VH-VL binders against q8ixk2r445to577. Designs and how they scored, part 170

Target 1, 133 residues: q8ixk2r445to577
Amino acid sequence: FFGMLQNKGLTDYCFDYNPPDENQIVGHQVILYLCHGMGQNQFFEYTSQKEIRYNTHQPEGCIAVEAGMDTLIMHLCEETAPENQKFILQEDGSLFHEQSKKCVQAARKESSDSFVPLLRDCTNSDHQKWFFK
Below, E stands for the ipSAE of ESMFold2; O stands for the ipSAE of OpenDDE; V2 stands for 0.75 times the mean of E and O plus 0.25 times the DockQ between their complexes.

## First folded at step 9 (VH-VL)

Design kb2 (framework fv_axatilimab; at its last look DockQ between E and O 0.78; V2 from the best seeds 0.00; counts 0 for: pae E 5.8 > 2)
Fold by ESMFold2, look of step 9:
Structure kb2 (fold): chain C 133 residues (1-133), chain A 120 residues (1-120), chain B 107 residues (1-107)
Amino acid sequence: as target 1 above (133 residues)
Amino acid sequence: EVTLKESGPALVKPTQTLTLTCTFSGFSLSTFGMGVGWIRQPPGKALEWLAHIYWDDEKYYNPSLKNRLTISKDTSKNQVVLTMTNMDPVDTATYYCAHKLYPGRAFDIWGQGTMVTVSS
Amino acid sequence: DIQMTQSPSSLSASVGDRVTITCLASQGIRYYLAWYQQKPGKAPKLLIYGASKLQSGVPSRFSGSGSGTDYTLTISSLQPEDFATYYCQQHYSTPWTFGGGTKVEIK
């Protein structure tokens, strides 16, 4: 799949990545922004290796979750996807992170009125449902 | 249909505490992403955001007013209350409450506003 | 705090004119820019949010554009009901700040 990864419950919000240094894309948090399709910050690829790739810039980034953390952070992609970079997009729209056994949920960023994707215990909430458009 | 209405005193003396109530209908502050904010406008001047409260009781205040503001909600009454301490004549303004869908969106529905004058 | 500088502070125009109003943010706001219209004695009315998303019920002669720090409201053909004061606002981060306003008057 390739496109804007949207949240079902939080309508009009998409995965977004805008690193402050376009030549050092690793180590920053993936966020949610109003879907606009401008530039390349809201376009991601879901691969056969279960990666969510930020591949509109070189080198390519892959979304990861570091051990014990709940935030989605950009890492460099590897030839074989590491376990912390594997997400299962299920038929019901849930986005499951197998290593942590948690689901991606749209949540408000602490000390802000902005949204971010965070890992939470899996529920049937529409805020844990995602689709490409 | 979403509506909001401000109520409170029209005249306040310097140093007194202002209490304003926003009564709204057409939405609930228990629903994910809902929020109500307060914005003021001195006569003939620009708009200034004051405070905001969300469905999950997270609160934000304009730091230019420091610790003068308190915002609270009563979800069962569909009300949001703003208090502002130590009023001064420069605080004379029209005070609006406004609805804002989901954090990161704009103020899409406004009350009619209530004029508050601070003078002796 | 993100400061919003709006220009011009006032302008005179005729019905049918194309009008542009500019808003400059002191930091990037990632398209989280709203435009409001306000008539004397009335509450502001939201026209545009997210830099370019037209609010429901707003005529299509209103449009927004921009990115980063620079944003523009355009009225493609000014109508008699459009004589008002216009405000931009960043809705990216608190405190949510407004521009100083642009008064659009009859020439």
Scores: ipSAE 0.100, ipTM 0.713, lowest interface PAE 5.8, mean pLDDT 88
Fold by OpenDDE, look of step 9:
Structure kb2 (fold): chain C 133 residues (1-133), chain A 120 residues (1-120), chain B 107 residues (1-107)
Amino acid sequence: as target 1 above (133 residues)
Amino acid sequence: EVTLKESGPALVKPTQTLTLTCTFSGFSLSTFGMGVGWIRQPPGKALEWLAHIYWDDEKYYNPSLKNRLTISKDTSKNQVVLTMTNMDPVDTATYYCAHKLYPGRAFDIWGQGTMVTVSS
Amino acid sequence: DIQMTQSPSSLSASVGDRVTITCLASQGIRYYLAWYQQKPGKAPKLLIYGASKLQSGVPSRFSGSGSGTDYTLTISSLQPEDFATYYCQQHYSTPWTFGGGTKVEIK
């Protein structure tokens, strides 16, 4: 699967990554933005290694969850996907993070007029449903 | 169907405080993502955003008027209230309240607006 | 604050004409641009959000485009009911700011 990763509950919101430096693409948080489909910042790929890969630049980035965190951060992809970069996109649209055993939920960023994908306990909320478009 | 309606005084004296109430239906400010904002428009001029309040009681103000503005909500009454202190004739405008579905979205449904004249 | 410069301030057109209105932001707003239509004595009506997302119920003759700081509203074939004032608004960051407006008048 590839393209825009869109949330079901937050209509027209997609995974978005915009690093400040195109030559340094890692270390920043993945956010949610209105789906516009016109930029590179919203193109992701779900791979057979269970990675959510950001393929706009080389080297390629993969979404990771750092220890003790509930945010999604861009790391470099590795030959073998590390445990903190493994996600399962379920048939029901839920995006499950294997290591934390939590689901990715579209959530309001604290004290900000913006949304971010955060790890939360798995529920049947549409805010935890995702699909590629 | 989402509807909003502004209410308040049509005339305010200089230095007085304006209190406007937005009564809405078709949605609840207890619902995730819902928000209501105030926008004004002086006669024959452009629109100016004033303040916004979300379902989680997070509030935003126009910095140019921040010290004069207070926005609050009463979820049980489906109302949002805007107060603006130290009114001046330059504040004469049509005041609108409007629905905003999500953070980062635009104002999709507007009230009809209420004209407020500031004059001695 | 992000300033929105809208142009032209007014234009005259005929029914059937292609009309374009431009909005320039003082900084990049990443497609968070809305367009409103306002008729005399009425509240603004949302036409487009997210630069190119057509609001439900809005005729397809309206379209939005642009990126970065430059955005455009296009009416492919002007209809009698389209004579109004149009405003752009950035919904990227607070304070949310509007353009100065463009009055579309009958030629």
Scores: ipSAE 0.373, ipTM 0.823, lowest interface PAE 2.0, mean pLDDT 93
ESMFold2 (binder alone), look of step 9: mean pLDDT 93; pTM 0.953

Design kb3 (framework fv_axatilimab; at its last look DockQ between E and O 0.57; V2 from the best seeds 0.00; counts 0 for: pae E 4.8 > 2)
Fold by ESMFold2, look of step 9:
Structure kb3 (fold): chain C 133 residues (1-133), chain A 120 residues (1-120), chain B 107 residues (1-107)
Amino acid sequence: as target 1 above (133 residues)
Amino acid sequence: EVTLKESGPALVKPTQTLTLTCTFSGFSLSTFGMGVGWIRQPPGKALEWLAHIYWDDEKYYNPSLKNRLTISKDTSKNQVVLTMTNMDPVDTATYYCAHKLYPGRAFDIWGQGTMVTVSS
Amino acid sequence: DIQMTQSPSSLSASVGDRVTITCLASQGIHYYLAWYQQKPGKAPKLLIYGASRLQSGVPSRFSGSGSGTDYTLTISSLQPEDFATYYCQQHYDTPWTFGGGTKVEIK
């Protein structure tokens, strides 16, 4: 799977990654923005290792969730995917984070006029459903 | 069909408190993503955003006016109320309420506006 | 606060002309730019959001473009009903600020 990772319930919103320094992609939060496909910010790949890769730049970034956190942060990809970088994109569109046993949900960023993907208890909500376009 | 209508006094004296009510239909502020904002326009001048409230009760205020503004909602009555304290003649403007579909979207449906004049 | 500088402040054009209006933001707004049309005595009407997305029911002669800090509204073939004042607004970060407006007069 390769392209823009879009939320089913929050229509027209896609995963977006906009690091302030294009040469330092690690450590920033993945967000949701209006889908536009411009630049490299909204292009992601879902790999056979269950990674969500930001691979339009070298070195490649992989989405991770740090222990005890609910935010999706960019880490460097590794030869073998670490457990905190493994997501299962299920048939129903849910995006399950194996290590935490939680699902990725489009959520309001607290006290802001923006959305972010966050880990939440799994439900059948369309806000927890994702697809590539 | 989404509609909004502003109501409140047409004339306010300096130092008084203005209370404006936005009554709307065709959506509910209990529905995910829904929000209502207030924007004003002095005669012949540009638009100025004042305040906003969302379905989850998050509230946003223009920092230049934040100590003067209070926004609240009553979802059962489909109403949003704006209170603005210490009115001054420079606050003379048409006041609009407007609908916003989601955080990060624009104001897609506006009320017709209500003119508020601040004068002795 | 993000300042929006809109130009020109006014223009005159004939029916059928191509009209271009520009907005400059004081910092990047990542395509979160709206355009509104306002006729005398009426509330603003949303034309475009997200820099280039046409609002439902808006004629296709209206288009938006731009990136970063520089954004443009284009009317490809001006019609008599397009006489109005046009405002841009960034809808990226609060306070959601408007441009000063562009009055379009039909010659």
Scores: ipSAE 0.161, ipTM 0.728, lowest interface PAE 4.8, mean pLDDT 88
Fold by OpenDDE, look of step 9:
Structure kb3 (fold): chain C 133 residues (1-133), chain A 120 residues (1-120), chain B 107 residues (1-107)
Amino acid sequence: as target 1 above (133 residues)
Amino acid sequence: EVTLKESGPALVKPTQTLTLTCTFSGFSLSTFGMGVGWIRQPPGKALEWLAHIYWDDEKYYNPSLKNRLTISKDTSKNQVVLTMTNMDPVDTATYYCAHKLYPGRAFDIWGQGTMVTVSS
Amino acid sequence: DIQMTQSPSSLSASVGDRVTITCLASQGIHYYLAWYQQKPGKAPKLLIYGASRLQSGVPSRFSGSGSGTDYTLTISSLQPEDFATYYCQQHYDTPWTFGGGTKVEIK
């Protein structure tokens, strides 16, 4: 699966990554923006290694969850996907993070006017449903 | 169907306070993500955003007019009220209220607008 | 504040013409650009949001494109009902600001 990773509940919002430096694409938080389909910052790929890859740049980035955090951060992809970079996109649209055993939910960022994908307890909320478009 | 309608005085004297009410239907400001904003347009001129209020009572104001503007909501009445103090003839404009979702969306549904003239 | 510079301020065109309107932001607005259509005595109508997303019910002859600071509204084949004033607006950051408008008149 590849393309824009769109949220069902938060209609027309997609995974978005816009690093300040195109030559250093890691270390920043993945956010949610309106799906626009015009930029590479919304192009992601779900791989057979259960990675969510940001592969518009070399070296390729993979979404990771750092210890103790509930945010999604861009790391470099590795030959073997580390545990904190493994996600299961389930048939029902839920995006499950294996290591934390939590689901990715579209949520309001605290003290911000932005939406971000956050790890939360798994529910049947449409805000935890995702699909590629 | 979402609808909005502005109401208030058509004529205001200089230095007086303008109070406009936006009555809406088809949505509730108790619902997550819902917001209502005010935009004005002087005759023959461009649009200017004034203020915005969301369901959680978060408010935004145009900095150029911030000290003169107050926005509030009455969820039970489906109303948003805008007050603007110290009115001046330069404030003569059509005032619109409009629906806008949080965050980052545009104003998708507008009221018909109400013309406000400031004159002695 | 983010300044929106819209061009041209006015243009004359005929039915069937391809029309393009440009909006330049003073800083990057990350595709958070909306286009509105306004007819005399009427409220603005949302056409496009998020730079390229057509509002429901808007004809497909309208399209939006652009990135960074530069955005464009295109009417592929102008129709009689399309003669109006068009405004761009950034919905990226407050204060939300509009362009100066483009009046599309009949030639």
Scores: ipSAE 0.068, ipTM 0.743, lowest interface PAE 4.0, mean pLDDT 92
ESMFold2 (binder alone), look of step 9: mean pLDDT 93; pTM 0.952

Design od1 (framework fv_cosibelimab; at its last look DockQ between E and O 0.15; V2 from the best seeds 0.00; counts 0 for: pae E 6.9 > 2, placed apart)
Fold by ESMFold2, look of step 9:
Structure od1 (fold): chain C 133 residues (1-133), chain A 120 residues (1-120), chain B 112 residues (1-112)
Amino acid sequence: as target 1 above (133 residues)
Amino acid sequence: EVQLVQSGAEVKKPGSSVKVSCKASGGTFSRYAISWVRQAPGQGLEWMGVIIPIFGKANYAQKFQGRVTITADESTSTAYMELSSLRSEDTAVYYCARSRYYGRSSFDYWGQGTLVTVSS
Amino acid sequence: NFMLTQPHSVSESPGKTVTISCTRSSGSIAYNYVQWYQQRPGSAPTTVIYEDNQRPSGVPDRFSGSIDSSSNSASLTISGLKTEDEADYYCQSYDSSNYHWVFGGGTKLTVL
């Protein structure tokens, strides 16, 4: 799967990655932003290694969750996907993070009206349902 | 060092068209958004449209839809803006500007501007 | 569609603080990042604030940006005003309904 990774519950919001330095794509948080349909910073690929890749850039980025954290952060992809970079996109649309045993949810960023994907206990909420467009 | 260099000033008659070029150097061209922004004398900035060269997609402000065409040539790292059916109110400085990402990023590099004068 | 409304001019003496407002006509100012540009006569604009309140390298910390959801506006604040700050200032945001960038009308800052 590839394209815009869109949230079912938070209508018209997509995964978005916008690092401040074009030469330093690692270590910044993935956010949610209104889908624009132009690819680029909203173009992601779900791979056979269960990675969510930001691969319109070289070197390629892979979404990770660091131990004890609930935020989705960009790391470099590796030849064999590390455990913290493995997500299962299930048939019901839930996006399950294997290492933490939690699901990706669209949530308001703390102390703002902005939105981010965060790990939360898995539910059947449409805010935890994702699809590629 | 990223630079955007635009073609020179033009004087055009009403009803004609103009094509302004914007050549990028010192950085990546194809994956960044190139916008065109104009500024009439004594007036503010007006966004006209954008292209993302690698995706070949252009999007235009409603005011210019049907009169503006924005294209890019990846092999020369050059974007173009063509404005047709020129009127005197199209007299302006035309800028190209780069943003790293569509939708949220600032315009981090600007061309020097191209004065287009429309006169009878 | 929305507009970004700025005062057409502001004036203040050196060493003082000036604030330039940018009010969004419809939809929340908080949905999209606000950028601020400085334009000196005869020059292309340059970024002084991006992503609401961030400064590019080389922009002094006397420039700051903020968002006020209750008035649906963004603000550019310049403290310790210097004569070199005399310029036109534009806010800019993204129109999510039409997928367009939108500029404010611009504010001429005069340092008295």
Scores: ipSAE 0.028, ipTM 0.645, lowest interface PAE 6.9, mean pLDDT 87
Fold by OpenDDE, look of step 9:
Structure od1 (fold): chain C 133 residues (1-133), chain A 120 residues (1-120), chain B 112 residues (1-112)
Amino acid sequence: as target 1 above (133 residues)
Amino acid sequence: EVQLVQSGAEVKKPGSSVKVSCKASGGTFSRYAISWVRQAPGQGLEWMGVIIPIFGKANYAQKFQGRVTITADESTSTAYMELSSLRSEDTAVYYCARSRYYGRSSFDYWGQGTLVTVSS
Amino acid sequence: NFMLTQPHSVSESPGKTVTISCTRSSGSIAYNYVQWYQQRPGSAPTTVIYEDNQRPSGVPDRFSGSIDSSSNSASLTISGLKTEDEADYYCQSYDSSNYHWVFGGGTKLTVL
């Protein structure tokens, strides 16, 4: 699966990664932004290694969760996907992070009108449902 | 092996419109963006616009906004560029070119070009 | 918006080294990759340098790309110039502010 990773509950919002430096793409938080369909910051790929790749740069970036965190951060992809970069995109649209055993949920950023994907206890909420468009 | 095959040469009157096709083969059409680039005789390359078929959205150079329409048919792996209100200065070879979904990518494959001649 | 400026023409003898510059008018030249395309008469362009100064398969290592942040320019260098290198060369980059691809004006390389 590849393209825009769009949330079902938070209508018209997609995974978005916009690093401040186009040549330094790791270490920043993945956010949600209105889906615009123009690729670039909103192009992601779910791979057979269970990675969510941001493959617009070389080396490619992969979404990771750091220890003790509930945010999605861009790391470099590795030859073998590390445990903290493994996700399961279920048929029902849930996006499950294997290591934390939590689901990715579209959420409002604290003290902000912005939105971000956050790890939360898995529910049947549409805010935890995702699909590639 | 990826190929982009364009429709044949066109001769058009001023004020008319032209629609050029670009059929892709040998790859996954939906994983790429198709841009249109033209080149007037003896001139340089000019980017006109791009479409990402899987997203169904196109973007155009400001110069051509309102006069160009880029579309794509995923079922036939074909992209189209329609240019209306043709002028003599629109006489050019029109290329389709493939790239990734992101702007940092190159145009890795090109069509053979379509000559569009606009003359009264 | 920005423009990419190239010299209109360059000439050099076979076996020599030639450099074609591409200067970005605004924003950092290093912000987005600069690609280089070769176009021989009557043919479609082909990529000779892409992304982080990489060469596609089939492009000889005589071709190389570089970035000079101080002059906000990219350069295509062709060493060991051959007659077959005679062509037009275009630099290209991307304007992320408006989702536009931007070409330089092109440089005609003549092998003397």
Scores: ipSAE 0.205, ipTM 0.779, lowest interface PAE 2.0, mean pLDDT 93
ESMFold2 (binder alone), look of step 9: mean pLDDT 90; pTM 0.928

Design od2 (framework fv_cosibelimab; at its last look DockQ between E and O 0.05; V2 from the best seeds 0.00; counts 0 for: pae E 11.7 > 2, unsure alone 74.7 < 75, placed apart)
Fold by ESMFold2, look of step 9:
Structure od2 (fold): chain C 133 residues (1-133), chain A 120 residues (1-120), chain B 112 residues (1-112)
Amino acid sequence: as target 1 above (133 residues)
Amino acid sequence: EVQLVQSGAEVKKPGSSVKVSCKASGGTFSRYTISWVRQAPGQGLEWMGVIIPIFGKANYAQKFQGRVTITADESTSTAYMELSSLRSEDTAVYYCARYRYYGRSSFDYWGQGTLVTVSS
Amino acid sequence: NFMLTQPHSVSESPGKTVTISCTRSSGSIAYNYVQWYQQRPGSAPTTVIYEDNQRPSGVPDRFSGSIDSSSNSASLTISGLKTEDEADYYCQSYDSSNKHWVFGGGTKLTVL
């Protein structure tokens, strides 16, 4: 499962990762940006371990949520996926974070004109629906 | 049902500007992806730029960068396209259109078009 | 950025089949879905094919779309051609790298 991870409600926006230091990919927040597909920033792989991998860089990064937080950040992938790196992409398009029991939602970043994926209580909102292309 | 209604035809002189409006009804205007597309007489469709009203963020085709400004007013559910430094080559029908990215990916709703004629 | 190239015009007799090509100049045709629009004189375009090969409700099944990766092209095929099919036809895709929507140059279909 590989491609751009797109939001249904915030049309034409995709998961994007652009760390300030190209050699230090850990610890920065995943954002949403206009889908363009031709750069390294927007290609992710959804694995059989339920990881969302940023695998256009070595070492590979995996999206995680730290306990008590609602932001999606980059960690290093591990051989066995930690619980905070497991996401279920449901048939209805919802992206469920197993450890927190919450869904990923497209949102405007507070005090900014930027967009980010955040964990929220699961709803039927189109802003909580995602798909790969 | 989504509808896009544009302002009326205009006749302009070279060097002036034109501002075309596109009023939306139906759906949730803030979630729209509104593009402007023009068509010169006897020619094809040419994409000019896009705005997503909730964020006020616009992107422009390179050809029009510096001459076109696309804006949106959420309180009136209206998008605008302003083209400056008009030349005779800018004579065209200007459409606003909504792109639906997921579901039935296409430009699914179009305004009726606005004829802009640039002549001396 | 890429271009979508269509033949300028095609013509065919009623009852026959016509195919309109749409060739992408750089990058894979499969990067983004291809749409097809029909435009009659004096009217805004309407969708006849979305997402490569899907028909909106109300579009007859004699309209079909396809992708050929080897030639890096999309095709619109109209079988059982009718006089009311005379129109301009445009293919369209999204240029992800430049964040632009791209239209083909258009094809005038004449039914003799």
Scores: ipSAE 0.007, ipTM 0.546, lowest interface PAE 11.7, mean pLDDT 86
Fold by OpenDDE, look of step 9:
Structure od2 (fold): chain C 133 residues (1-133), chain A 120 residues (1-120), chain B 112 residues (1-112)
Amino acid sequence: as target 1 above (133 residues)
Amino acid sequence: EVQLVQSGAEVKKPGSSVKVSCKASGGTFSRYTISWVRQAPGQGLEWMGVIIPIFGKANYAQKFQGRVTITADESTSTAYMELSSLRSEDTAVYYCARYRYYGRSSFDYWGQGTLVTVSS
Amino acid sequence: NFMLTQPHSVSESPGKTVTISCTRSSGSIAYNYVQWYQQRPGSAPTTVIYEDNQRPSGVPDRFSGSIDSSSNSASLTISGLKTEDEADYYCQSYDSSNKHWVFGGGTKLTVL
């Protein structure tokens, strides 16, 4: 699967990655923004290694969860996907992070006053449902 | 220094068409969408449509579907809005405004506006 | 589809605080970011608030934005009102159902 990764509950919001420096694409947080369908910062790929890959840049980035964090951060992809970069996109649209055993939820992060994907306890909320468009 | 510079005022007869231009400078044209927003005398802002210049894709408000055409020329960093079958109620100041499609955004830069007067 | 409703006008004396509301007719006000624009006579609008409560560079901290889910509304608050604040103010959001940008009807702020 590839394209925009859109949230069902937070309607018309998609995964968005826009690092301040286009030449240094790792270490920043993935956010949510209005889906625009233009690729680039909203183009992601779910791979057979269970990665959510940001492959519009070289070297390629992969979404990771850092220890003790509930945010999604861009790391470099590796030949063998590390445990903190493995996600399961379920048929029902839930996006499960294997290492933390949490689900990715679209949420308003008060501290940043922005919409972001956050790790939360898995529920049946549409805010935890995602699909590629 | 970002600027949007629009074409001059127009006076049109009912039933005719008008095409307004919006030239962008001081930024990366391909990083933004261009919307057209009009404002009738003494009235509020009304969104008409948007174009994504890099892809040439436009979306329109339902009210103007079939009557408005928005285009863009990346080589000249210019967006265009053509409104056909003009009516007296189309008399308004027409603005172009940019909106980022990367990251956080608002209509952060506007053209100076173009007055279009429709009268018999 | 939804509409954004604003009061037609508000007025207040210099130095005071004024609040302009923007009520969404359907769907949650929190589903999409709200922007606020200031428009002075004969001029194009300028952003004073984006993403509910963020101020662009150059906008004084007298301007603030907030969201109230209970009333399904956004608010623009201007403290320490100055004569230069006299203008029309518009809220704006995005309607995902029809992929339209939506403006409120505008509020005329008069500084007495």
Scores: ipSAE 0.014, ipTM 0.648, lowest interface PAE 7.1, mean pLDDT 91
ESMFold2 (binder alone), look of step 9: mean pLDDT 88; pTM 0.903

